# Designs tried in a protein design chat: VHH binders against p49116. Part 79

Target 1, 238 residues: p49116
Amino acid sequence: EGPLLSDTHVTFKLTMPSPMPEYLNVHYICESASRLLFLSMHWARSIPAFQALGQDCNTSLVRACWNELFTLGLAQCAQVMSLSTILAAIVNHLQNSIQEDKLSGDRIKQVMEHIWKLQEFCNSMAKLDIDGYEYAYLKAIVLFSPDHPGLTSTSQIEKFQEKAQMELQDYVQKTYSEDTYRLARILVRLPALRLMSSNITEELFFTGLIGNVSIDSIIPYILKMETAEYNGQITGAS

## First folded at step 4 (VHH)

Design ua1 (framework vhh_ozoralizumab_d1)
Fold by ESMFold2-Fast, scan of step 4:
Structure ua1 (fold): chain B 238 residues (1-238), chain A 119 residues (1-119)
Amino acid sequence: as target 1 above (238 residues)
Amino acid sequence: EVQLVESGGGLVQPGGSLRLSCAASGFTFEDYWMYWVRQAPGKGLEWVSEISDSGSYTKYPDSVKGRFTISRDNAKNTLYLQMNSLRPEDTAVYYCAKEPYDYGSFDYRGQGTLVTVSS
């Protein structure tokens, strides 16, 4: 059998909305996040192993892991997105919501803790200088998680996850042969993704796109989107 | 280039049998789940059967369960559909697919093979 991922799965290029407004607003942030989400869904759909699991399993997997994939995408694209600037604008918007008595102090604390965890994660990945191959395999490990409730074909999913882990190990040992502990340092970062709430991510990045509709509800639609329509979304064409 | 070539269709009497084949090339056949889907004249696509990469898991809708059997030969890169007790309502063009048709991607479906069930 061939490798789980091909060279085409390493390429992950986010096209930002242009021009960037003088003052960041919810619409710009949501459009930027939506492009990243669509790019992440398109990346997952392009994997032959993912396609092989069938539509119902694919939908269930993406519903379970979209937040982890999105967070890895934020880390990988942090520089092109100017993520630090976006997070600062979100913080400002949240402070305005407090002054309108829309959010409790406990909720703001949870959201701020989420932002700090996200910053810590992105800084950790940047410090490790995670490359495109490593990101691709980390996304595959996250995508092929057999431990989510309600999944069918769990043995097949586990097989694909183990294949992703093996190929990541082979890549790291070959490419960073002098750094014996690099793989361990990378893998210990993954549990942090499970500590980040998908509901908080949705509130921070997607309020302008989905309104009252959850990401969970929109995922089947995105996965069924025609290739031409899908490419139009992620490349900024109409 | 991914290529799927269906064969084995034809005219058959009600109650008869046919065996369809799909020759796959341009991809690692053993790594993919495979599907049979059909389209009757003037109707939409209907899923007929699915089979796992190893062949250990198969599934059928109630309309063909007990009459149709999907199988594969990974050494020959070939997918099969054994159709028994054929009915007039089974008349359709049958397509082989390496990815689910409901993802809006039909690029990897073959040209199809016509099955006509009539007296």
Scores: ipSAE 0.000, ipTM 0.098, lowest interface PAE 21.0, mean pLDDT 80

Design ua2 (framework vhh_ozoralizumab_d1)
Fold by ESMFold2-Fast, scan of step 4:
Structure ua2 (fold): chain B 238 residues (1-238), chain A 121 residues (1-121)
Amino acid sequence: as target 1 above (238 residues)
Amino acid sequence: EVQLVESGGGLVQPGGSLRLSCAASGFTFEDYWMYWVRQAPGKGLEWVSEISDSGSYTKYPDSVKGRFTISRDNAKNTLYLQMNSLRPEDTAVYYCARGDLYETWGQFDYRGQGTLVTVSS
């Protein structure tokens, strides 16, 4: 029918917790990450193609790709979040934990490798100067991934992913006509998202998020709440 | 959803042995560092052992080193603590715990209900 994404889906504005603390702490980091996660789920829920797949498929898709969506969100909102400062604070905490002999070198190595991969990804996106339209379509490509285990309706999901890829190509060719290889440089960055552990992301950014529940368990609740909030705004219940 | 269920506690005489088990569910057990911590009557939490996700690294405080052995079976989602040469000072409720990147030795993101170990005649 129409385009997969509208101008409304290009807008992605993160509101940071206020006031900013004098010293960064785990509560501020987790609240900031939670806001980005909620914003990402709300973004996905608002896409008509996503809604058309039905509630069960929507839940399965988001449970499979939330880490990839979240990481793209971190890259897109890195400046607003002062992500480099947050990651530096985490690294400082981990180094202090080593000195206090509270965490082993193996554990620290796994987490530091994850932080390195995250920094490399965000840095590559910044160097490419990825714009809001490009981020929206990259998120759509990630969201409509038909190859996760346990998914149903894979043919329809694949069609939406292909539509996202085609619309991204059209946008890049028109907007960055002077850079023949821009699309290829952008797309080759996506496989790195799947090399990042969702378990380590959860520990870094979502420790004790809501009553010690996992991200996996809260996804259906978040998707339900965002729908209710959207409907409340339309009915004047805001 | 995340659950840790300890078992194997009981009354034992000084010099005796006990083997504690912790059944884990609701998370990918093989990806987490695991801990045993204890709390003696009227005292704070004390860390007694840790084990890496693969089982290749273990660590103990001097109070139990050489007497306690932590191990894990990732295929069965189970953590173990073999306790030998038990002393009256080892009397405590023993908790299985999952570590958190931001927690101190006395704080953990998930902890079970515990199993009581009493060392006395």
Scores: ipSAE 0.014, ipTM 0.318, lowest interface PAE 7.6, mean pLDDT 82

Design ua3 (framework vhh_ozoralizumab_d1)
Fold by ESMFold2-Fast, scan of step 4:
Structure ua3 (fold): chain B 238 residues (1-238), chain A 120 residues (1-120)
Amino acid sequence: as target 1 above (238 residues)
Amino acid sequence: EVQLVESGGGLVQPGGSLRLSCAASGFTFEDYWMYWVRQAPGKGLEWVSEISDSGSYTKYPDSVKGRFTISRDNAKNTLYLQMNSLRPEDTAVYYCATDSFEYGLTYDYRGQGTLVTVSS
């Protein structure tokens, strides 16, 4: 059988809402995050192996791993998003909220810890200079995770994950032949993605969603969208 | 549910005046800073004025300073923008906005907007 991912799966281009406002707001952050989420789901949906698992399994996998995919996307697109600026703005408002007693100190601590974990993850990926091929395979490894509770077809999912790992290894060994330990340095970063709370990610990046709709509830809808409708969401085309 | 409803937009000739209103509901209006922002066709959001919760502090960018005046009536939960000496470049959809109740991020809550067209 051919490779798990083709060259089309390496291309991952986020189109940001234009222009960036002088002062960051929840609507701009939510629109930016929504575009990244839609791009990530469209990316997953385009993989033939993913399609072969069937719609029910596809929905269950994405519901289980969307936060990991989204966080990898944040790291990959950190520069185009000006993610450091977004996170700094959120931190400043959280610090002001502490001083004004507008939010619980325990809740602020949880959110601040999440932001620090996210910044540390993105900085680690940037220092490793992870390329587009490496990001594509890391996303495939987290997508094809057989160990989430409630999954069906776990043996097939595991085979696809192993295929992703093997193809990543082959790529890294050929492209970064002088860096014997690069693959190990990359892979040890992945467990940190599961320590990131999806509820806090949703609160930070998706609080501007109309009707306060959960990510879990919209995932089946997004996965069933036609390509043209997907592109409209990603680019904001009217 | 935070709701902001703008009104008062329309067609006006250069040099003319318009007064915009914003009816606010679903939050304690008197406790929040309020903003007017606009979006011209094919352009991004531009901040045009801000007002403190009490109304004692206001600020404007140079592009509208001296021509626009922001005010509020906390008893009526209403925000106003008096626009004088209007120019064709003031043509835009004008939005009433306030900060997030969770994060205090600027322009978190916006209304549907009201169109202002300045042309001869």
Scores: ipSAE 0.000, ipTM 0.129, lowest interface PAE 13.7, mean pLDDT 82

Design ua4 (framework vhh_ozoralizumab_d1)
Fold by ESMFold2-Fast, scan of step 4:
Structure ua4 (fold): chain B 238 residues (1-238), chain A 119 residues (1-119)
Amino acid sequence: as target 1 above (238 residues)
Amino acid sequence: EVQLVESGGGLVQPGGSLRLSCAASGFTFEDYWMYWVRQAPGKGLEWVSEISDSGSYTKYPDSVKGRFTISRDNAKNTLYLQMNSLRPEDTAVYYCAKYDESGYPLDVRGQGTLVTVSS
């Protein structure tokens, strides 16, 4: 009936914690990542179509796709986050772990490959100069994925995904009419998100969570938070 | 007001067992995922285990997997941690925790219970 997304859903403003410390630490990285995760879940929760699916479906969808949403958010907010600096700090820590023989070579290789894939994805998005409308629709396509195992209401989810795809096509054709291949270049980037391990993302960015609890466990509570509490978590209430 | 009261800690020799309890009040316990976290002397907080609201899902880090078992009794608003084959490296203050919207996403709300593993 109406459009899937409004102009309010294009706005995606990440507020970073206190000025970046001289030496990056696990807590700063985790706080920055947590703010992005909360912003991403609040964004999803604000979509009327998402709300219409009901709480159980909402939780299942976000549990299935949080890593894809988070990675798109990293790409979109790379400059605000100084993501290159954060990734460099993580790489330095891993290289020190190799030197100190504290982690298995196989595990270090997996984590380094994940960082490489993340860097390549963010570089690809930057080279394409993806705008705020395009990011919003790509996040919607990822969110309304009907093909995750165990989902209910898959026909309704597929309908919303198709609507997101149609509205993205309409936007790109009107805004970038001179570039007939732009939509195709954007869409072929999405499969790479499924190849990035959520477990490795969690290890890299969320080790500073109190007790290193799983993202899967906190998703239902983030989705239940009132807007004021949500903003308090993102901005850090004084 | 959210209140978590841990108990069951003590001195035990290596290879021994302890069962920790956490009595919860001030919130709808059956609606929350629950966690055990620990803090060893001079170290940061470390996640030990988690359990879903229904108790059907549990997760452990490799450091305790196969030795520790988390469980809950929603009728009694109580969380448990069964610790077997204890090692000196398990020496820590153990805390019961839930997601807390007023603070950092997860907050340690209890006072903790000390577990000391030594000869």
Scores: ipSAE 0.000, ipTM 0.240, lowest interface PAE 12.2, mean pLDDT 82

Design ua5 (framework vhh_ozoralizumab_d1)
Fold by ESMFold2-Fast, scan of step 4:
Structure ua5 (fold): chain B 238 residues (1-238), chain A 120 residues (1-120)
Amino acid sequence: as target 1 above (238 residues)
Amino acid sequence: EVQLVESGGGLVQPGGSLRLSCAASGFTFEDYWMYWVRQAPGKGLEWVSEISDSGSYTKYPDSVKGRFTISRDNAKNTLYLQMNSLRPEDTAVYYCARELYTGDSYFDPRGQGTLVTVSS
């Protein structure tokens, strides 16, 4: 049929909670992260190929890849979010726990390594100056991953992933025709997304919003939300 | 909903032993590092043990090292704390907690806790 993504799927506009507080707190961090998560899921749901897979497959795919989508969204929206400031605030809280012997230094080092990997990923994407079309196709490639355990319709998912890869290649070759190695530089960044723990991401960004409910448990509800409800979540217009 | 239910506390004499249990529900237990923390009368929360998601790594502060052993059964969503050579200063409400790295707290003790009293 037609292209996997339309121009409408390239638009990805995060509206931050306003005003930004003088001192960052868990509620501001979680509200900002939740808006990005809702925007990411609404984006996925708007893709006709995604809709064609059916509700059960859609839920399974998003449960498997939400951390990869969220991390790509963090990279894409890093400046709008002032992500470096948020990560610095988290690191400061972790360093204080080491001094007070409130947490093991070994676990804190693992969490700080996760933050370092996240910063490295976002910096690499910024250095490459990844554009909106490239981000849209990278998100599509991770969304349509046929290799997650428990998936049904894996042949259709693989077809959509291959279509996303081909359309990205076509876009990059036409738009950056003189940069022969650009596509390779972009694609080599994707494996790093699977090295980042979704559990650490959840604890860093979503504790204040979700309370005692996991992201895994809320995904089916977010995917079923009406368009007006999605607009309320991503803009804070409730 | 994330729920943690602690049990196994009680009154024990100095030098005695107790085994605490924590039943977890509402999250993917096998994916989270878990902690035991305690709160003595009139004091704040104190970390007493940690265990990795797989159970292959454990750590203790010097105050309980060699006396306490943390373990987990991921198939049963249950966390354990074996306490040996108990001392009066171990008297506290014991909570199991999931890892937490933001806000005012580094632990997420959602349960009621289980009281351990070490006294003659």
Scores: ipSAE 0.000, ipTM 0.320, lowest interface PAE 10.2, mean pLDDT 83

Design ua6 (framework vhh_ozoralizumab_d1)
Fold by ESMFold2-Fast, scan of step 4:
Structure ua6 (fold): chain B 238 residues (1-238), chain A 121 residues (1-121)
Amino acid sequence: as target 1 above (238 residues)
Amino acid sequence: EVQLVESGGGLVQPGGSLRLSCAASGFTFEDYWMYWVRQAPGKGLEWVSEISDSGSYTKYPDSVKGRFTISRDNAKNTLYLQMNSLRPEDTAVYYCARSYEPDFGSTYDYRGQGTLVTVSS
């Protein structure tokens, strides 16, 4: 069988809402995040190996890993999103909420710790200068995780994950031949993604646009979207 | 800058044929999967066909399978759609599109202005 990913799976281009508002608001942040989420799910759906696992397995995998895929997407698209500006605006809002006694101090601490972990992750990826091929394979490693509870076809999922790891290794060894430990430095960053709370990610990025429904509840609908419906969501057409 | 320019649309009678062309510029055409999509009056965008970067792989929805043929000439940076046995329901503006994804639908990052195809007696 050929490679797990084709060159087209390496291309990951986020189109931001335009124009950027003078003052960041919940609607702009949620629209930007939703575009990234939809792009990430559509990327996953495009992989032949992913499709071969079947609809039920596909839904279960994405439900288990959407937060990890989304966080990798945030790191990859941090510059185009002006992510640092978005996070600064969220931090400012949270600090004002403390002063106005609107949220418990413990909850705000949890959310602030999440933001700091997210910033640390994105900064570490930027310092490593992770390229598009590396991001594509890291997303594939995360997507084909056989260790989530309740999964079927775990042996086939593990095979695809191992294939992703081997292809990443081949790429890094050929492209960054003088940096013997690059692959190890990249891979040790991945466990941090599982420590990120999906509930806090929803609160930070998806409040007000997706409504009060969970990302978990809408994943099956996004995965089943026809190409035209998906493009309408991404571009905001009609 | 990426540009896609469609041509070849027109009025045709049911059962007739048309060939659409798309001239691509501003990117390495040979490296991208290409698509034809259409939009009928009052309807959303509908995927019509896709073709791999080399031209060796093509895919069609059941609505046009056996009637439409997508092809490309990488030396000329041109995409084609041969449309046979046209039906009134094929009436639409046809767009040439580039995307991120090869096999199972795609986010179209670029599409052209479109070319109108009208199938009527």
Scores: ipSAE 0.000, ipTM 0.096, lowest interface PAE 21.5, mean pLDDT 80

Design ub0 (framework vhh_brivekimig_d4)
Fold by ESMFold2-Fast, scan of step 4:
Structure ub0 (fold): chain B 238 residues (1-238), chain A 122 residues (1-122)
Amino acid sequence: as target 1 above (238 residues)
Amino acid sequence: EVQLVESGGGVVQPGGSLRLSCAASGFTFSDYDMSWVRQAPGKGPEWVSSISYSGDDTLYADSVKGRFTISRDNSKNTLYLQMNSLRPEDTALYYCAKDWGSYTPELYFDYSSQGTLVTVSS
């Protein structure tokens, strides 16, 4: 009956490992990305509509959309993460590797294309000046996607997605009343998220994960974690 | 769980040939560059050869150029190393490795298999 998202769901505050090292390393990138991924999953778990779908459906939804949620989170937290600095450094390193005739020319080009798509997405969101409410609803639209293969309860998921779309429309119309086409400009950005390779995202941001585990394999465990366990996993405090 | 299983090693006389195979599972083989790495007794690991995810690009260590040929079959998730004109200096334990990160900071190879032993002796 109530709104899909409350004001508490609009708040999305990433706490970065501090300080940023002089030279990028896999551990710093992985720690930063892991914090964002955990924050994104914790955010999803806090939504009453999400909880109502049940544990099995929740796991399937997040497995299907984690890369889209993560990419929206990168765009939203780009300034906090110094994402442009991280991506620029990686691009510079990759360009130098290509020029040195190193093996993986095909792979380097594929990774470069992914980084350029990511930069373009983040730049487009920044140019549109997407606010916290808009990000929350875009994440909800992505989360409640009924069209992923193998999902159950698709009619209920579709209902929550439509509710997210309607609430976003109401918000944009009220807040940006002078910009008649703002909603359309925002929504046409979403298909690009599904063109982003989750495998390449995993390689760029999660290479530092111990035990050669995939994001897909750890999602059920993250979703079951209590706040204290979640904080312990990120900070390494015991 | 990433699993790499090497086979094809053995004892051969100088000038002989061997063909190594690596069966990969637990990841999308066709998405990753693959490498062969060897470790001689009492020495550290030495990179031997790499092949791009598509199979279109190959690279070889100077010590094996013209003698070894790396190849892959993405439909079978299998990596190969054809070794010709073998020398006593090629005696080593040979590992296949997923080469994700040679183009990003501080990640070169990921291998956790037992390898396959190649002994060249007369």
Scores: ipSAE 0.000, ipTM 0.184, lowest interface PAE 14.1, mean pLDDT 81

Design ub1 (framework vhh_brivekimig_d4)
Fold by ESMFold2-Fast, scan of step 4:
Structure ub1 (fold): chain B 238 residues (1-238), chain A 118 residues (1-118)
Amino acid sequence: as target 1 above (238 residues)
Amino acid sequence: EVQLVESGGGVVQPGGSLRLSCAASGFTFSDYDMSWVRQAPGKGPEWVSSISYSGDDTLYADSVKGRFTISRDNSKNTLYLQMNSLRPEDTALYYCARYESLGPYDYSSQGTLVTVSS
């Protein structure tokens, strides 16, 4: 049968809130992150193989991997987002919170270590100059992970993951033929995504989005949104 | 949904002791710093104490330092406040709160009432 992803799935264009404020604030960061999350979920639901698994399996897969998809999206869109500036603003806020000395520094240290790991991941992807095709297939590999607890279609999911891996291999071997070890350098970055806490990602990027409601709780609703609703969320166009 | 349920309040004479508990649900308790906040009758909220997610670090308001001890049991998703040498000025509704690094505290709607009177 045809390829797992089409050219339409390689296109991943984030539209940022405009204008960028003079001083970064929680609202702008949350709005930017929400647009990326919605774009990532719309990307996943547009894949025919993903739709073929059914709504319940789709929800379970995205609940298991949204943080990995989001982090890959942060790396891919780092330039468009001015991610380094956003992370610097967050670090500055956290350092000021330590100075006000009303709370243990232990939580702030944990969050700062997460930010440093995120920066390291994004920098490694930038140094490798990961292209749009490679990002699309890395996202497909993490999306079609058969090893998450509670999945019911694990053999089919595994088949789609293997197809994603084979198509990525074929692309890299043809496009970067002189770099024999490029694929290995790319794939060794993926385990780091599973070490990143989804709870800390929520705290950093999604404070103020939905009050006390978790990302896990809204995933089924986002996956059911029509294309026009996704476009409204991504662009801020009413 | 984040839920915090306080208990252990009551009426006690000056110099007495009480142990407050906060049962947490709807989030990974062991990932968050936790705090106790109190509101005395006719006054605004006052921060009392905080404990790190691991339980290794604690902070206390000057007014309670040496008298109160904050602790947690991550296996039971429970926060504690041991209150010794209670004074009439400690009379308040006591709330537990989850700390968010970029947001406000999450408060229980109920609190637990502590009354210190002769």
Scores: ipSAE 0.005, ipTM 0.205, lowest interface PAE 10.2, mean pLDDT 81

Design ub2 (framework vhh_brivekimig_d4)
Fold by ESMFold2-Fast, scan of step 4:
Structure ub2 (fold): chain B 238 residues (1-238), chain A 120 residues (1-120)
Amino acid sequence: as target 1 above (238 residues)
Amino acid sequence: EVQLVESGGGVVQPGGSLRLSCAASGFTFSDYDMSWVRQAPGKGPEWVSSISYSGDDTLYADSVKGRFTISRDNSKNTLYLQMNSLRPEDTALYYCARGYDFSTPWEDLSSQGTLVTVSS
């Protein structure tokens, strides 16, 4: 009963580490990315439909789609993050690694292709001028994806995805009534998210993680965090 | 190497017709949405029309709707623009563009274009 998302689920505010260093480094990039990842997971766990699926299903869904949610978050928060500056710093770091013969040419090519796909995606979303409601529903469509291997309750997940699609359609038709093709332009952007490697995202944005832990391994712990502990992570406190 | 070569431009009187062609090479033409974009002297580029990769869906700018028809032949890697009832304000360099969808239809523009001049 009722809408899949409320106005509270549209709010998505990223707080960046302060001050920004004069020269970008791995620590600043990792902390910024970690804050976005934590904000994205907290957003997901706040949805009643998501909670209704149960802890095991919640963990499986987020493990399957965290890279897609993270990439949508990068696009949505590109301006506040100065994402273009972060990507330029990553490219500079990559060039230095080539000079030190630390990375193979094949690996560098894969990483550069990933960066170009990411830039292409973020630029396309910026040109479409995607609003906060549209981002919330796109994240919901990605979150409630029933087609990942190993998922249980796939019929219920599919129902929530269909509900997200219908509510997005209703919103776009009411808000952008003069643009009959806007919804189609937005939805055709989503398949590109699945072409981006979660392993490469992890290498680019999360190399500063202590103990060489994978994002996949920490997801269950992030989803179980208390609100105060979560706020400490996204603000850099304690 | 992506190459787009436009042709078919010329000088016509108001009310006349022209058919533009764009020969594509260096990519799988049938995988991409294609567009026509024009640029009048001293003005920025203006999107004119787009066609889906299959040819089943078309979009037109309000200024050309009902007068222009976009089409494609995937077997010949060729994009077309049939322009009818031409007006002086249609005078421009016309470029074909490769795009993945209708949101960014002029992703790859030809540097040459084909000139259309509508004058009495």
Scores: ipSAE 0.000, ipTM 0.091, lowest interface PAE 21.2, mean pLDDT 80

Design ub3 (framework vhh_brivekimig_d4)
Fold by ESMFold2-Fast, scan of step 4:
Structure ub3 (fold): chain B 238 residues (1-238), chain A 120 residues (1-120)
Amino acid sequence: as target 1 above (238 residues)
Amino acid sequence: EVQLVESGGGVVQPGGSLRLSCAASGFTFSDYDMSWVRQAPGKGPEWVSSISYSGDDTLYADSVKGRFTISRDNSKNTLYLQMNSLRPEDTALYYCTKEYGLDSYPFDYSSQGTLVTVSS
């Protein structure tokens, strides 16, 4: 049996909207985040094992894990995105736009805590110097998670997750042979992704989506996009 | 070079008051929004309050709203937190934070903080 991921699945190139505005705005942040989300879903679609699970399973799986994939993508693309700049702009917008009410204050506390968790995660990944192969396998491990509620193909999903774990282990042992504990240090970072609220991620990065549509609602459409349509989303071409 | 120095903490009985200060240096204080964050023993960081660069907008966690007042003096490069009607639940290490410049990462708790203990 062939490998779960090929070298083509290691390539993860985010193209940012150009030019960056002088003052960051909601439109630029949402466009940047949407490009990363589309890139992440296109990446998942390109995996033969993922395609083999079928359309209904694919949709359920991505609906369950999009926030984890997106957060890994933010960490991997933090420099390209100038993520610290985007997070600073979000915080400033929240502080300056606030109408004084009690529910708003509590919500903003939750949002600030989420931003700090995200910054801590991204900083940890940067300090570990996670490479492109390691990111690809970590994304595969979270994608092929059999333990989400409502999944029906759990045995096949579990086998693909185990294959991702085995291939990551083989890669790390060969590439970082002198560092016997590297794999353990990488894997203990993954549980933190489950503590990130998908609702807060959606409000922070996707609040400018037209029609107030949820990410859950658009996932099936993104997964059905042809390559030309996907490229149009990335380049801004029709 | 960016330095934040918190002060004003202490031991106080329930219902008491304390005023915290944060002296900022190494950056243009009046260009940045500032926040107070606290960490109680055995718990993670909790955001408490924020103030815009101009001082015109303030925001409070629901747990402190009506009891705490954030303010700033841009001429003195100082951030303040007036804490009234203190409760045992307010016991924590308090630290101030700023956002680094537009292209900087990480945002960090690089100050030592000031300890507030509310006990009877």
Scores: ipSAE 0.000, ipTM 0.095, lowest interface PAE 18.5, mean pLDDT 80

